# VHH binders against Leucine-rich colipase-like protein 1 (LRCOL1): the designs that were tried, part 9

Target 1, 137 residues: Leucine-rich colipase-like protein 1 (LRCOL1), of Homo sapiens (Human) (a6ncl2)
Amino acid sequence: GYGPQKKLNLSHKGIGEPCRRHEECQSNCCTINSLAPHTLCTPKTIFLQCLPWRKPNGYRCSHDSECQSSCCVRNNSPQELCTPQSVFLQCVPWRKPNGDFCSSHQECHSQCCIQLREYSPFRCIPRTGILAQCLPL
Short names: E, the ipSAE of ESMFold2; O, the ipSAE of OpenDDE; V2, 0.75 times the mean of E and O plus 0.25 times the DockQ between their complexes.

## First folded at step 4 (VHH)

Design a32 (framework vhh_7nfr_2)
Fold by ESMFold2-Fast, scan of step 4:
Structure a32 (fold): chain B 137 residues (1-137), chain A 127 residues (1-127)
Amino acid sequence: as target 1 above (137 residues)
Amino acid sequence: QVQLQESGGGLVQPGGSLRLSCAASGFTFSSYEMSWVRQAPGEGREWVSSISWSGDSTYYADSVKGRFTIARDNVKNTLYLLMDSLKSDDTAVYYCARDEYSSSGSPTWEYEAFDIWGQGTQVTVSS
């Protein structure tokens, strides 16, 4: 048929609790809050519309359905990334936003892919403020 | 309340294989990205592998690519690490960890690696 017929409701977190997906929140909205540097469950207001979460362009993926673009392709890389649809019947390369896993600076919109601690994965980090470590690139 | 319990470590010869398991309890396992982190004798912690909340995306350190496979069972609330072609350099205590950072795609300025850790399981590769 059409669209999703049924979905599991995993909403259990209240406003202000850390989240990773919109469905984790009772408000069904997980976004960055100016009061904290990480994503939090946020009230769904008339001025803020949350969409069902799917990976934005630039995220590592294993299946097309994971991506908002419905496009998970490998472009000159062994890694598959969520990529925007293109008129050439091929996904256009898109750079990863801050917070995504990465393997090189060029994958990131910020042009900064670093490991903040020895035991953490590499992630795309903004090149502003105290994280100026990537500025000399 | 929140707990991670590793198992499956042991002594193995070079070229051998092991399967590590991590049982999760006290939280909604299927909502979190999970990782394996190891610490070799006299060294700092090293990230090994991560898996998305759905299990659809997996990530590996260059040192283990092609040899290790991370997997999860969201029905059993269990994380796995399948280790093939083990080398002496793989000798370490392996920890299961819950990744605190969100992959929602929202802009962020800060990153915290892990908020919950298991107790660890020893893997020794030696002849």
Scores: ipSAE 0.006, ipTM 0.358, lowest interface PAE 9.7, mean pLDDT 71

Design a4 (from n7a with F100S W107L A110P I113Y; framework vhh_7nfr_2; at its last look DockQ between E and O 0.01; V2 from the best seeds 0.00; counts 0 for: pae O 11.0 > 2, grease 25 > 24.2, placed apart)
Fold by ESMFold2-Fast, scan of step 4:
Structure a4 (fold): chain B 137 residues (1-137), chain A 124 residues (1-124)
Amino acid sequence: as target 1 above (137 residues)
Amino acid sequence: QVQLQESGGGLVQPGGSLRLSCAASGFTFSSYEMSWVRQAPGEGREWVSSISWSGDSTYYADSVKGRFTIARDNVKNTLYLLMDSLKSDDTAVYYCARDSYDSSGYLYEPFDYWGQGTQVTVSS
């Protein structure tokens, strides 16, 4: 999911991280977010423009305008989230990838949200492989 | 060098409140998911709460949900745990922990760095 760059362990900041200069961001874009005075690392447009930050899929939202997709919907969660938009301008469901924190099986693309140890948080776990067994929460 | 330093623990009466802080240094704090884990005397470690790297998503163990609030300040590199309506069962050493940076590391060990812990005692 949309989290820290821990797969690549990148030295430069990823999208949504606080920044002070463009050079700190992998996108080379550090700009004000649309709803708060904080400067965040932001994707550039296809025309290489550095526009105000808008929330990517999976972020909490209150209004459609907060989201890059223009979709802020209640999606298997007590909170509204930014979700993808289809080619027909419809807001489609979004599910968390493996490794993301979760509260229910339905939040995960794998449909498996478990706690591997008593001291670990609940995470979306692959249904096949090392830990194929998925129990109800 | 990665360092996590907890503070804010102490003795409090049942029904009281405490605010724990964890000062992070030596890494890009805003890039990591963070958690609070506790250990009561003679018991194993128990997950308490987690927060996404942006602060947009928070997660809680059933035992603390509605009473505790996790928060972070990515400008000050500090993680917080706001504890309300404390019970004797909340007595434990509280540790802040950094989520594993490996893409599959969470399958083996969820945290790669731990603080030294701060003692919370709820007693009359």
Scores: ipSAE 0.275, ipTM 0.767, lowest interface PAE 2.6, mean pLDDT 78
Fold by ESMFold2, look of step 6:
Structure a4 (fold): chain B 137 residues (1-137), chain A 124 residues (1-124)
Amino acid sequence: as target 1 above (137 residues)
Amino acid sequence: QVQLQESGGGLVQPGGSLRLSCAASGFTFSSYEMSWVRQAPGEGREWVSSISWSGDSTYYADSVKGRFTIARDNVKNTLYLLMDSLKSDDTAVYYCARDSYDSSGYLYEPFDYWGQGTQVTVSS
């Protein structure tokens, strides 16, 4: 050998070019910066961090990490959506109050969605202490 | 005085379509959730569909889902039921009903006002 190993800078790609590794980019930052799943050379933040773009609240998601809120849950929808976190930074889905129309027990804060009469709509109802109607809280 | 007046019923062939209307007066229509309920001959009343006060949420009984569409016009104070692919078992008197407002009223009587009803007959 010739002494210490030479280090080469491979940073040739500009902002917006496709990449797989940080070092391909002049920014040294290869990450997701939009809804598209491909990684692109992206500017670092003002604190020199290479951070992926994340989805705002209301966007369809599959995993908490996709969301700016870090919370991907079902709220009154059959599909998961990015949702604001509750107090204590806990990712818990909001549930409907008593009296709201519903289609399943899980939609209701009471865990109880029933049709009281054949001519009434399904509604979230309070637990009445009788075990036969809904699962106990 | 609260008034609900249904119209648009009639005789139709199976597979046909019909549009029901319910004209509302005597109250602030846009503040109330509304429903359609039907009663077949010799049977009890059956919930058909409901719509939120703004019209942005709609709900349907399984027996009509995909065939019926509930809608409202808060400017004209009118509730609609668009019925497609009608079957003989849809034959009934159709009522519009105003949802009661009370934190527990829905446990006793879900509706505080009803229209007189309009007959829908699906022949043969």
Scores: ipSAE 0.375, ipTM 0.792, lowest interface PAE 2.1, mean pLDDT 80
Fold by OpenDDE, look of step 6:
Structure a4 (fold): chain B 137 residues (1-137), chain A 124 residues (1-124)
Amino acid sequence: as target 1 above (137 residues)
Amino acid sequence: QVQLQESGGGLVQPGGSLRLSCAASGFTFSSYEMSWVRQAPGEGREWVSSISWSGDSTYYADSVKGRFTIARDNVKNTLYLLMDSLKSDDTAVYYCARDSYDSSGYLYEPFDYWGQGTQVTVSS
């Protein structure tokens, strides 16, 4: 007997889209929205756990619970934003990627803000060497 | 292209020690947090340990605390896992993984790249 062909539901819903069942989501996770009594497709962790829907980083927030990172922090702006939580479970301020303009090391993900050339603007650059030095590439 | 290659796995007796290495290429190694993740047969992935970009901060799963030591050499672009007092329950494929931020620099994305893994078998 031909076992029921698992219909590859070609129309899986993406993260953040409304759902009713886990199977509707590409992530196979349909969970409650932290912000409203709605169910949305949510990420599945490496431990195969479904997380409640929360705001991604960069979104405006008022409480930590609103954020996927569980971190709602006031940055250099008057607004509170969802910010990354490191592997060490620390809320980190927004960090600029490499190449972005900066005024201090602390603004950069790499913790390196330097001038690549004389009279050039300061930019975030990767750290190099065993001592993680801020050297121009 | 980002590449991670694990080595150093093998067969050891309980109580033995191993040192795993992960050779990284295709990215600025010293700019990223790195992690070890393992997967035992028939089980899900389990996070083992992570290390900061500088190596100043380390973090361990409770199951390996006091026995495993994560380290890195940013000159050699190599991540290490020193495993002491190995137990049968430590038997798994061990993967090196990169932790990064997305292109926006806002979102932390753990384990965005993985190596092929190295087999560790602890058996008498």
Scores: ipSAE 0.005, ipTM 0.261, lowest interface PAE 11.0, mean pLDDT 81
ESMFold2 (binder alone), look of step 6: mean pLDDT 80; pTM 0.809

Design a5 (from n7a with F100T Y101W W107E; framework vhh_7nfr_2; at its last look DockQ between E and O 0.02; V2 from the best seeds 0.00; counts 0 for: pae O 11.0 > 2, placed apart)
Fold by ESMFold2-Fast, scan of step 4:
Structure a5 (fold): chain B 137 residues (1-137), chain A 124 residues (1-124)
Amino acid sequence: as target 1 above (137 residues)
Amino acid sequence: QVQLQESGGGLVQPGGSLRLSCAASGFTFSSYEMSWVRQAPGEGREWVSSISWSGDSTYYADSVKGRFTIARDNVKNTLYLLMDSLKSDDTAVYYCARDTWDSSGYEYEAFDIWGQGTQVTVSS
């Protein structure tokens, strides 16, 4: 059959896809992921650095180094989570962006957590626009 | 090839338990959110449960909360649904699905990859 490298093209790939070279990825960053033993397309830092994959905002953490933001704090949550860092290097409050899974309206930055179809999970949805399913309460 | 393969379904008595498994291949399983969706005879598809890519966050439909547990093993590329205290209303084909947030144009798709489904029958 085909060699493993024949499956890898120099075409743009999304975050989390297997890669061999930086240019294969839309992020222009192909590096090791601590969650997987393979090299994956990884988001760059705000300083455009291609570092090993770290946890995005909203993920549970035990140490600052686990988070892409270097902020692992007990926000408005009983658990320590990766939270955004301001320009002043301060850890700021975090709420889930549009598209994230949710259990309540308060978890979402939009304050809207609904199920768009009966077979889909609950997600944080914009209050207005093409996905305007939340009432403007 | 991106593929999801379910197993573990069967016939069980009310109050019984089953464990469903979903083997994932052809993609980086640990980078995706995953869900279980069911379809009962004569009804539409109903969301059952979802799990974050890391396994840190789990979500359940009100109808199964407290009875079902979703879990994943990122080393084995396998998703699980542990079903306890099964009721006749849980009778359905259960599908494993890979979650996506795609709202291209005016269309919204919840999942881009589905398994074949596994039948769960809770009876007498």
Scores: ipSAE 0.286, ipTM 0.761, lowest interface PAE 3.0, mean pLDDT 78
Fold by ESMFold2, look of step 6:
Parts: C-alpha cells; sequence; structure tokens
Structure a5 (fold): chain B 137 residues (1-137), chain A 124 residues (1-124)
C-alpha cells in the first residue's frame, strides 16, 4: 500500500514573496503589487485591510489605478507619471512653482524656464517684460 | 564662519576622470541647494550642475550631461562632482556655491557663498 493521508502544510510566506491565496502569507494578505506582474504577500493597513500596493507620486504609470493618488497623467514629460490629485479630487497636471530648478519651459507653472545669468541654474520664473515673453530679468 | 572649500582638482589627460569635493562648514549644509560653477581661462563663469537640498534632484548643463555626476553627503557636509570622460573644453577653475533662491527672492543674486575654486586642467 501507501502511507497515511497527510495534509500538505502551507508555509507562511514573508512580505514580498509570490502568492496566490491570502492564507499562504504570514500577513494573511495576498494582493496586487504595482511593482510586479503577480500578487505578493503584502502588509495589511492599520485598519487590518488587505489592499493593493500602489505607486507613489513620480513613478511611471500607464493607468490611474497603479497610483496611490489614482492619477496617472502626463506632467509635461515623455512618460505618464503618478501625480497628486487636487484638493477637489481632480487629476490636473502639476507644474513646478517659481524658483524650482527646471530643464524645459513646460515643466513650470509659468511655462518659463530660463537661466538668469550664465553662472545660474535654470529656474522657473514669472514671465515679465513688455511682451510677456520668457526672457531674463 | 560660513565656508566652502574645494579640493580634488589637478592635471588629467583627455578621457580621464576626477572627483571634486567641497567641504562645507559654519552652516546647516543639509538645508541648502548647492551648485558647481566653472570658469575657463579668459571667460565668464558658467553653470555646471545643481543638486537639491536632499540630493533627490540633480541638474546638469548640456555640455556635461552624461559625463558628470553631482552628489552630496549631508552627514559629512560635503558636495561632490564626479567628472568622467574629460575633454579639453572642461579645463577651468571649478567653484562650489550655496544657493539662496526662495519663492520671494527670485530677483536677487543666485548664490551668496562661493568657494575659492580648484583648478582642473585637461591636456595631453
Amino acid sequence: as target 1 above (137 residues)
Amino acid sequence: QVQLQESGGGLVQPGGSLRLSCAASGFTFSSYEMSWVRQAPGEGREWVSSISWSGDSTYYADSVKGRFTIARDNVKNTLYLLMDSLKSDDTAVYYCARDTWDSSGYEYEAFDIWGQGTQVTVSS
């Protein structure tokens, strides 16, 4: 014959290990992680909920659901990035305020990224001058 | 007393590498954005690279992008510039500078404190 029937013991997996069911994990939470194509053992929230992990702001994305902010927008860059929602829960492209370092006009709220002096970095500045042009002050 | 002191300059052949250091003292280094600026013989000063106070964001002039790396160590109060693939056009005195820009001061000078400079010479 054969030996006695034995239940296969599930090993409890640590955070970040691949899984298919909640019960495989020490956390009892097996859910989608935006950084991987498959479900991983994940910590529950402080309310003991098993929620998907999502990308923080600034991460590359293809869909709103990948982002903690629920906003995946093109923020004047070659790629869509996870971006904060406005206070009215809208996915509005964010642009840099005056004074921030920049590399292109489109990064700035003012749409003006210039180098004020040859030894200065490029910064977002307000448009000023007779024609409201993006010119050095 | 607020001071910036550069080191690490020298003579190097084209294609070579150097690492510049800038030691900061007399102020809370981790609260300031920092820049490298260079001055070639007979020319004005030219911006090279900038780094945010945390080090998370870095910016480069087109002439050095892909060859130079700016970094900072907020524990050691030191700013770095790693220069690779050096060219004769990179010959200059290199200065570190403390940025003073804020949201209300965009009409003022960009830097309030400068180091004394360190010479980098790229020649056969």
Scores: ipSAE 0.231, ipTM 0.727, lowest interface PAE 3.5, mean pLDDT 77
Fold by OpenDDE, look of step 6:
Structure a5 (fold): chain B 137 residues (1-137), chain A 124 residues (1-124)
Amino acid sequence: as target 1 above (137 residues)
Amino acid sequence: QVQLQESGGGLVQPGGSLRLSCAASGFTFSSYEMSWVRQAPGEGREWVSSISWSGDSTYYADSVKGRFTIARDNVKNTLYLLMDSLKSDDTAVYYCARDTWDSSGYEYEAFDIWGQGTQVTVSS
């Protein structure tokens, strides 16, 4: 049966064109492009979901929502960047490399802050595995 | 080629159950920790559960504790996620992911291989 030929409304905007409403797009998807301050017609996902484009890691960001990782944090630079989530997909700020002084696990890249010796300062140390516990050396 | 392929997703009513499977190929499955990660529409990725290489240790997000069970069959090279008492908030694409190994202990992308994902929709 001739399904109703969805009349390609010649007035629909193509992918990448500015839009205000989903209905304006041929894709029926109008989302914020985080690289541009404008909403653009975007393709739907494999499951026909209309999702905004999000920046991959390393891109400049202002908010967590701009990032694919949903994590926008400052690094050693004054700039905020999309950053990967932690082992359990937690968004954490810049963390100190191994050997730096720390006061909590969250301050370390390794998520491991321990006192190596009695009366010594706490330092960031590596974890023994991806799901490993923070164990003293 | 390293590959993960999810299956078992679908539409279920609240309170229903689903069993997701992830078929692994192209690598020694039993040597890796495995995880489930989900992503709801418009949301970021959310860790759901992880399992050790042997299956002796399991980990769960608070949001799924008591309801979800992660398991693996190293003979069949398959990862499972048993989902009980499903809620609307569980609606997401569920991904199987291979956990990376970083001996440095630095922050890294926790997962290096992903499946295509399987849609789970919980609605009345």
Scores: ipSAE 0.000, ipTM 0.251, lowest interface PAE 11.0, mean pLDDT 76
ESMFold2 (binder alone), look of step 6: mean pLDDT 81; pTM 0.817

Design a6 (from n7a with F100S S103T W107E Y108W; framework vhh_7nfr_2)
Fold by ESMFold2-Fast, scan of step 4:
Structure a6 (fold): chain B 137 residues (1-137), chain A 124 residues (1-124)
Amino acid sequence: as target 1 above (137 residues)
Amino acid sequence: QVQLQESGGGLVQPGGSLRLSCAASGFTFSSYEMSWVRQAPGEGREWVSSISWSGDSTYYADSVKGRFTIARDNVKNTLYLLMDSLKSDDTAVYYCARDSYDTSGYEWEAFDIWGQGTQVTVSS
């Protein structure tokens, strides 16, 4: 005879090694390098081809990371939508837009992260009108 | 037609665990942020936890951090709250709620749809 059915270990190549399929790489990411036409094992966090599916522009979102554009903003809409970064004055890379969940004032473009009522989640709030002082109601 | 239905509450001893579920129907569940809110006897409502539409981002009240875990199953249209190391202070009616927020920031209702609530009692 023959032995039991053999399994191939395809997750053995390290970052930077040439590859043909995602499963060959320990990172499970084999993508074309923008600097060269060759496919190499890459960390998932570097290239969009290996990241989890992210929302196209126009989809509802709650956080910038959910969008392909990395931009989740309210632009004349009652809901936060994934928008191109080229929509100008929104989507500062290091700060969240109004409406996003937050953990600190520094995370928000408005620099105001508050829980408006005790039963409400913390959100980035515009410093306008009654909320100019960034205080709960 | 649009509704949220909680289940999984009950009586548990201090240090015990419970898993709450919230079944959503009548809307595209995967497109909405969801939250858990509780109300202890004689107290006002208190925010417990929130989760993004995708499940990638979760947020917790300081009183439950490290003990509770919020999760969602967008295929089953169900929101979960896994509660570990329960304390007597966690005794409350727990509500599932669909998050809302308007562009002006002047409308202050955080939620537009609420479940009916499920009772959690932590006692020896």
Scores: ipSAE 0.148, ipTM 0.646, lowest interface PAE 4.8, mean pLDDT 76

Design a7 (from n7a with F100S D102E Y106T A110Y I113Y; framework vhh_7nfr_2)
Fold by ESMFold2-Fast, scan of step 4:
Structure a7 (fold): chain B 137 residues (1-137), chain A 124 residues (1-124)
Amino acid sequence: as target 1 above (137 residues)
Amino acid sequence: QVQLQESGGGLVQPGGSLRLSCAASGFTFSSYEMSWVRQAPGEGREWVSSISWSGDSTYYADSVKGRFTIARDNVKNTLYLLMDSLKSDDTAVYYCARDSYESSGTWYEYFDYWGQGTQVTVSS
């Protein structure tokens, strides 16, 4: 199944896990984008600072401030995604390229979102073969 | 056990170049999108670049487009960041990060594993 393996002798939570207090995290850093409903365990800076960080393009979002671009837009997807910003500060449409994670075919430029093998994540895959099938080669 | 170990950081002069490496172990490296994220002193984290599981698709932050190149070697389980035309603003700790199964999910599902980071300092 899904889920990373953990070391026997780590403190409570690894990086990226949901948290409520700094002490729950091995990093002793539990932080949030101020508008998101969840905090997560985050590594500290080299100066031992516990600072929030932001999502790249293509990640699901609830608020503009979660995104590095400051663009959290619905596009053609039912879910809001972090999208690129143009030189005129406009949020532009975005679709996932081949190799990216996905939850539905329509999220992908290829219109193909499948598991290549059991227990692997669903990925955007190029359509293959003469009939441009949504099928692993 | 998932492990990510960065190397290749150091002191470099403005206009110089560096190559960062991230050695991955404890998982099927070729099945995951990988990213570089940096943290400058006194600033929030900034996403730098991502690469798809196959290496066919790459993404870059606007601040590094045309200067940095992300690459991966799925046989050696290694992620790279080739950094050209370095500026003082590139001074940061650079982290290798693994995409989670829910990287399109809510904020807290973005990355599941991070390396310890490698320091890059750009100054004369």
Scores: ipSAE 0.000, ipTM 0.100, lowest interface PAE 17.7, mean pLDDT 71

Design a8 (from n7a with F100L Y106T W107L A110G I113Y; framework vhh_7nfr_2)
Fold by ESMFold2-Fast, scan of step 4:
Formats: sequence, C-alpha cells, structure tokens
Structure a8 (fold): chain B 137 residues (1-137), chain A 124 residues (1-124)
Amino acid sequence: as target 1 above (137 residues)
Amino acid sequence: QVQLQESGGGLVQPGGSLRLSCAASGFTFSSYEMSWVRQAPGEGREWVSSISWSGDSTYYADSVKGRFTIARDNVKNTLYLLMDSLKSDDTAVYYCARDLYDSSGTLYEGFDYWGQGTQVTVSS
C-alpha cells in the first residue's frame, strides 16, 4: 500500500484464508504460500516480518525486489503488479506517484527518489525547474 | 493525546543484537507510516528505516541495510527495530517517529510526532 488511511475495508481473516491486502488478515500478513500460487493470510516470522517470495509477472507487489523481473509498477490499476521490463530495461510508465516511499529513481514516475533532509525517508519527488532537476529546491 | 514511547536500548558489544520497541497510543496506528531516526553524539539526525502503514514495504538507509529489520504489529500498536551485527558507528539515541502524509502530495518531509528516544551504545 501507500499513504495513511483512516478507514480500511477490513476483514479479520484467519491464517490460510484468501486475501488481497495485508490489512484483511488478523496477522496483517498476506503473502504467497510456497505450495500454492495463492495469496493467503500468513503468520509473520519470529521477527514479525511478512516476507515476500520473488513473484512472477502479474502478481501484486509493493517493491521491485519482490518481483522476478525486478519491476513493480502501477499500470492502469490502483495496485502495483510485477511487470516485465521493456526492451530498454525500463518498467512501463505509471510508476510510484509523488510522495510514495522509494529505494531508487526508477521506481518513481518522476524518475526522482531523494531524501529531502538527512532525517527523512527517501520519497518520490516531482522534478521542477528549467533542467527538470532531481534536487530539493 | 498522541504518544510514542521507545524501549529496548542498552549497552552491547560489537557484533551483538538488540530489539527496539515503540509503543504507540492516542491515534489509529495502522493508518500511519512509521520510521526510525537516530542521532549519534555530536551529529545531526539520520534516517534509519521506514515501514508502510500496512507493513507491505520496508526501506533502509544504506548504512544499516542487511543488518537491521523494521517491523510493526498493528494489533499491538507497536513498531520494532531489530538490530543485528551492531557496530560502534551504530551508537546513537534512536527515535521512533510518525510520518506525516499530506493528501495533496506536497508535504514530503517531516514527522509530526517523535518519541523521547532510547540510547544504544556499542562499545568497541
């Protein structure tokens, strides 16, 4: 997901029930079972992590590293999907919008993932100015 | 009344491990992105790690990637930072912070609430 939401369309699903979002599960963990290509409510690890496997194209994702293609983007839907890279090794347009957390410039629609202050997380920032610079002005 | 209270800090030897906790109250914890920020003696504040409101996405500073793990428990309203392979450079006061998201997408930096901090000391 992205951003904070005051009200979620929640369902308190138990372990092993089908899910589409982490918040639907009592465990707050909705991931792919290694034995089946279904997203199921899954127990968290002993460190309270909900670890993804490397997902094939078409699976829901939150980060590029979750995908076998290393490409997790929003196309024309509200959810991000694992997507094949283009012939130029680029993910299709409609990447993460401005404001979302990011780990690399390529994850962002703006092609700009920066840390505005040393104590803030990296976020997708719009490019502005004459040279469309990826800089905090 | 929004409150963030850290715990779990202490003195540890290089290569050791610590688990920091941040107990949140006074707001809908599951609706907010959360971060850990640290401040070493004589230095400015440095971002360490962030986690999305759902726990789906986690992000780490290069200096801690592969050693630290951020996690959250939305049922217990608690944020965690699991620190492995600690180094002397990790000595700092660690703060949990509630990330401020502006729906207009114009406010990208800053946190509206910070905890009081917990001291982590790694002696060489």
Scores: ipSAE 0.129, ipTM 0.641, lowest interface PAE 5.0, mean pLDDT 75

Design a9 (from n7a with R98K F100Q D102E S103T Y106L W107E A110S I113Y; framework vhh_7nfr_2)
Fold by ESMFold2-Fast, scan of step 4:
Structure a9 (fold): chain B 137 residues (1-137), chain A 124 residues (1-124)
Amino acid sequence: as target 1 above (137 residues)
Amino acid sequence: QVQLQESGGGLVQPGGSLRLSCAASGFTFSSYEMSWVRQAPGEGREWVSSISWSGDSTYYADSVKGRFTIARDNVKNTLYLLMDSLKSDDTAVYYCAKDQYETSGLEYESFDYWGQGTQVTVSS
């Protein structure tokens, strides 16, 4: 036939189906959901978390674009690290970016501070449009 | 080789205090966020506390707020958990966990390395 392997390996999973990689999904978006312990195919037009992973605060960096904060600067350390945007750190005022630790929804730019698993810390994560994922802390 | 070694656990009476330590090696400790996670007998793992790479930001589970203090020494590559006003419900094996660096997806929950754990028993 016309390449059964090629057709069988094309994006075929619908929204809500379990996935491991973006290319498995018709939406080309495979993201984690706090209501499920695994990644699910997700609509790309609603969930921008399908953008390439960017480093959270505290991670070593070489360019601003590597960081979720878009701010790669030296603190009191000799190394350049992804840093919260702040005028005191040569970056504009901000709310916490995705991936950063949080204590409340208000701290996050996404306004979503949740714990994805019982053994994980609370983090700012992209809003999925499901209100249950942004439960009060 | 990445290694996390916990110590400082033991038997203590309710209202007592303990200090847990986690000695880290095999990675640049000062560049990673670190956490403490516990597991009570017959239960799943529960997050306790996390600390930023610099030590400037600390986070606590509601059950331990005001009683526990997380700290780190980036010169000694050691993570600490200072536990005050211990309750019977704090009885668990306490694990040191290293946050996953540069995941291949948009995953923010993963720990890539865990210690062997140290037992804390709070009993009269």
Scores: ipSAE 0.112, ipTM 0.619, lowest interface PAE 4.7, mean pLDDT 73

Design c1 (framework vhh_7nfr_2)
Fold by ESMFold2-Fast, scan of step 4:
Structure c1 (fold): chain B 137 residues (1-137), chain A 122 residues (1-122)
Amino acid sequence: as target 1 above (137 residues)
Amino acid sequence: QVQLQESGGGLVQPGGSLRLSCAASGFTFSSYEMSWVRQAPGEGREWVSSISWSGDSTYYADSVKGRFTIARDNVKNTLYLLMDSLKSDDTAVYYCAKDYLSGWYDEYFDYWGQGTQVTVSS
């Protein structure tokens, strides 16, 4: 079980089901299987613990910790992908890029988490032009 | 051909609970962020909650934090809203929305379906 203050998914997946994170599996272990091209939920054994494995750049992700780069960003599409950090565009491992859902200013790379309209979710918004002060329009 | 079908609404007493469901079709459900949005009679639309494509990240409006839980089942292509400790102010039509951001200055919700009515009253 989980509470509303916890950031946990449903952990429904059984052994052999495709997975993206350890937390998706009831076994809490999502590893590469030589029989499949993707990561699968794998049982933990008394002799071998689930080794930490992180996704290379280009893999779909939902959280920074899933990625070897520690950077899971949403492009100009609804998909989140493991992305390398770049000189021009930074992805800080502990901060969300522009466009991501957010619950506080501090979790955004821009340090700006606002709701542009009452029916829209809160998102990380760049501090540029008219939004430089991080205030809704 | 995107279709979202909400269900599970009804009449409940204050302090009661309801579970809303949204059956999705016509798109790759597991690839999109999903949201719940509500509209009370005579008022504008209000964002309630959002969930990432995998379910690892959830977000809530301050008015519902601690009372509502958003969840998804990517195998069944279904979005859920578990509503606890309901208040009269929660009375609204609840809509399931496929969400995306097309640039930082634009926010869009795709509303497809009739919504489900939730009435909290004695």
Scores: ipSAE 0.000, ipTM 0.369, lowest interface PAE 11.8, mean pLDDT 72

Design c2 (framework vhh_7nfr_2)
Fold by ESMFold2-Fast, scan of step 4:
Structure c2 (fold): chain B 137 residues (1-137), chain A 122 residues (1-122)
Amino acid sequence: as target 1 above (137 residues)
Amino acid sequence: QVQLQESGGGLVQPGGSLRLSCAASGFTFSSYEMSWVRQAPGEGREWVSSISWSGDSTYYADSVKGRFTIARDNVKNTLYLLMDSLKSDDTAVYYCAKDTLSGWTDEYFDYWGQGTQVTVSS
């Protein structure tokens, strides 16, 4: 064929170029950022919304992975729906308490897994204090 | 009196294997997390691997993943480090370290062994 689909396949825009769809960009990411009010081709990062599209809360689902919340549960409804984790604690996976060994931030209840000293293992630590944010693992 | 005694170090050729052991006494071994830490000549101490009190969870430094295996025997009060595909960069003194129950604050171990020398050379 021909038409709009063919035009999309012809675009290989670089980072910073104006875009309308993810497919136009070499990075496969077309999003709004703090640099401009327009959608621009942007590097794929977890900090930007260029994660694979997932269903918002309220959408019908079959698996937790389909939902932005990672929670697909049955409530006062005949179907399972994507639901905020804070509403249904059963959708929150068990996480390690402070002090436990860890390999990633998401394993910890605090969502903070860091190595304080080069000779120490990575551990779950409390996320408290001004400017206290987890360093990347 | 807590004691940790390492053994099994020695001279080995690149690509070879060694098994380190750490005999623990003076505390309830099965109740504590245990770790291996190494120190290369002229360098600071570097964490190598850790194991949970039950042995169900193990953790490794990126430099040793896929080559080293940490294990424990809670009946014999012994910690092990099985080292495969050894490289020159693995040359170091290897220490057995006992974790504290509240190690999230300072990340310090409360007891260390005397160390065992591992030398990888042709």
Scores: ipSAE 0.019, ipTM 0.534, lowest interface PAE 7.9, mean pLDDT 73

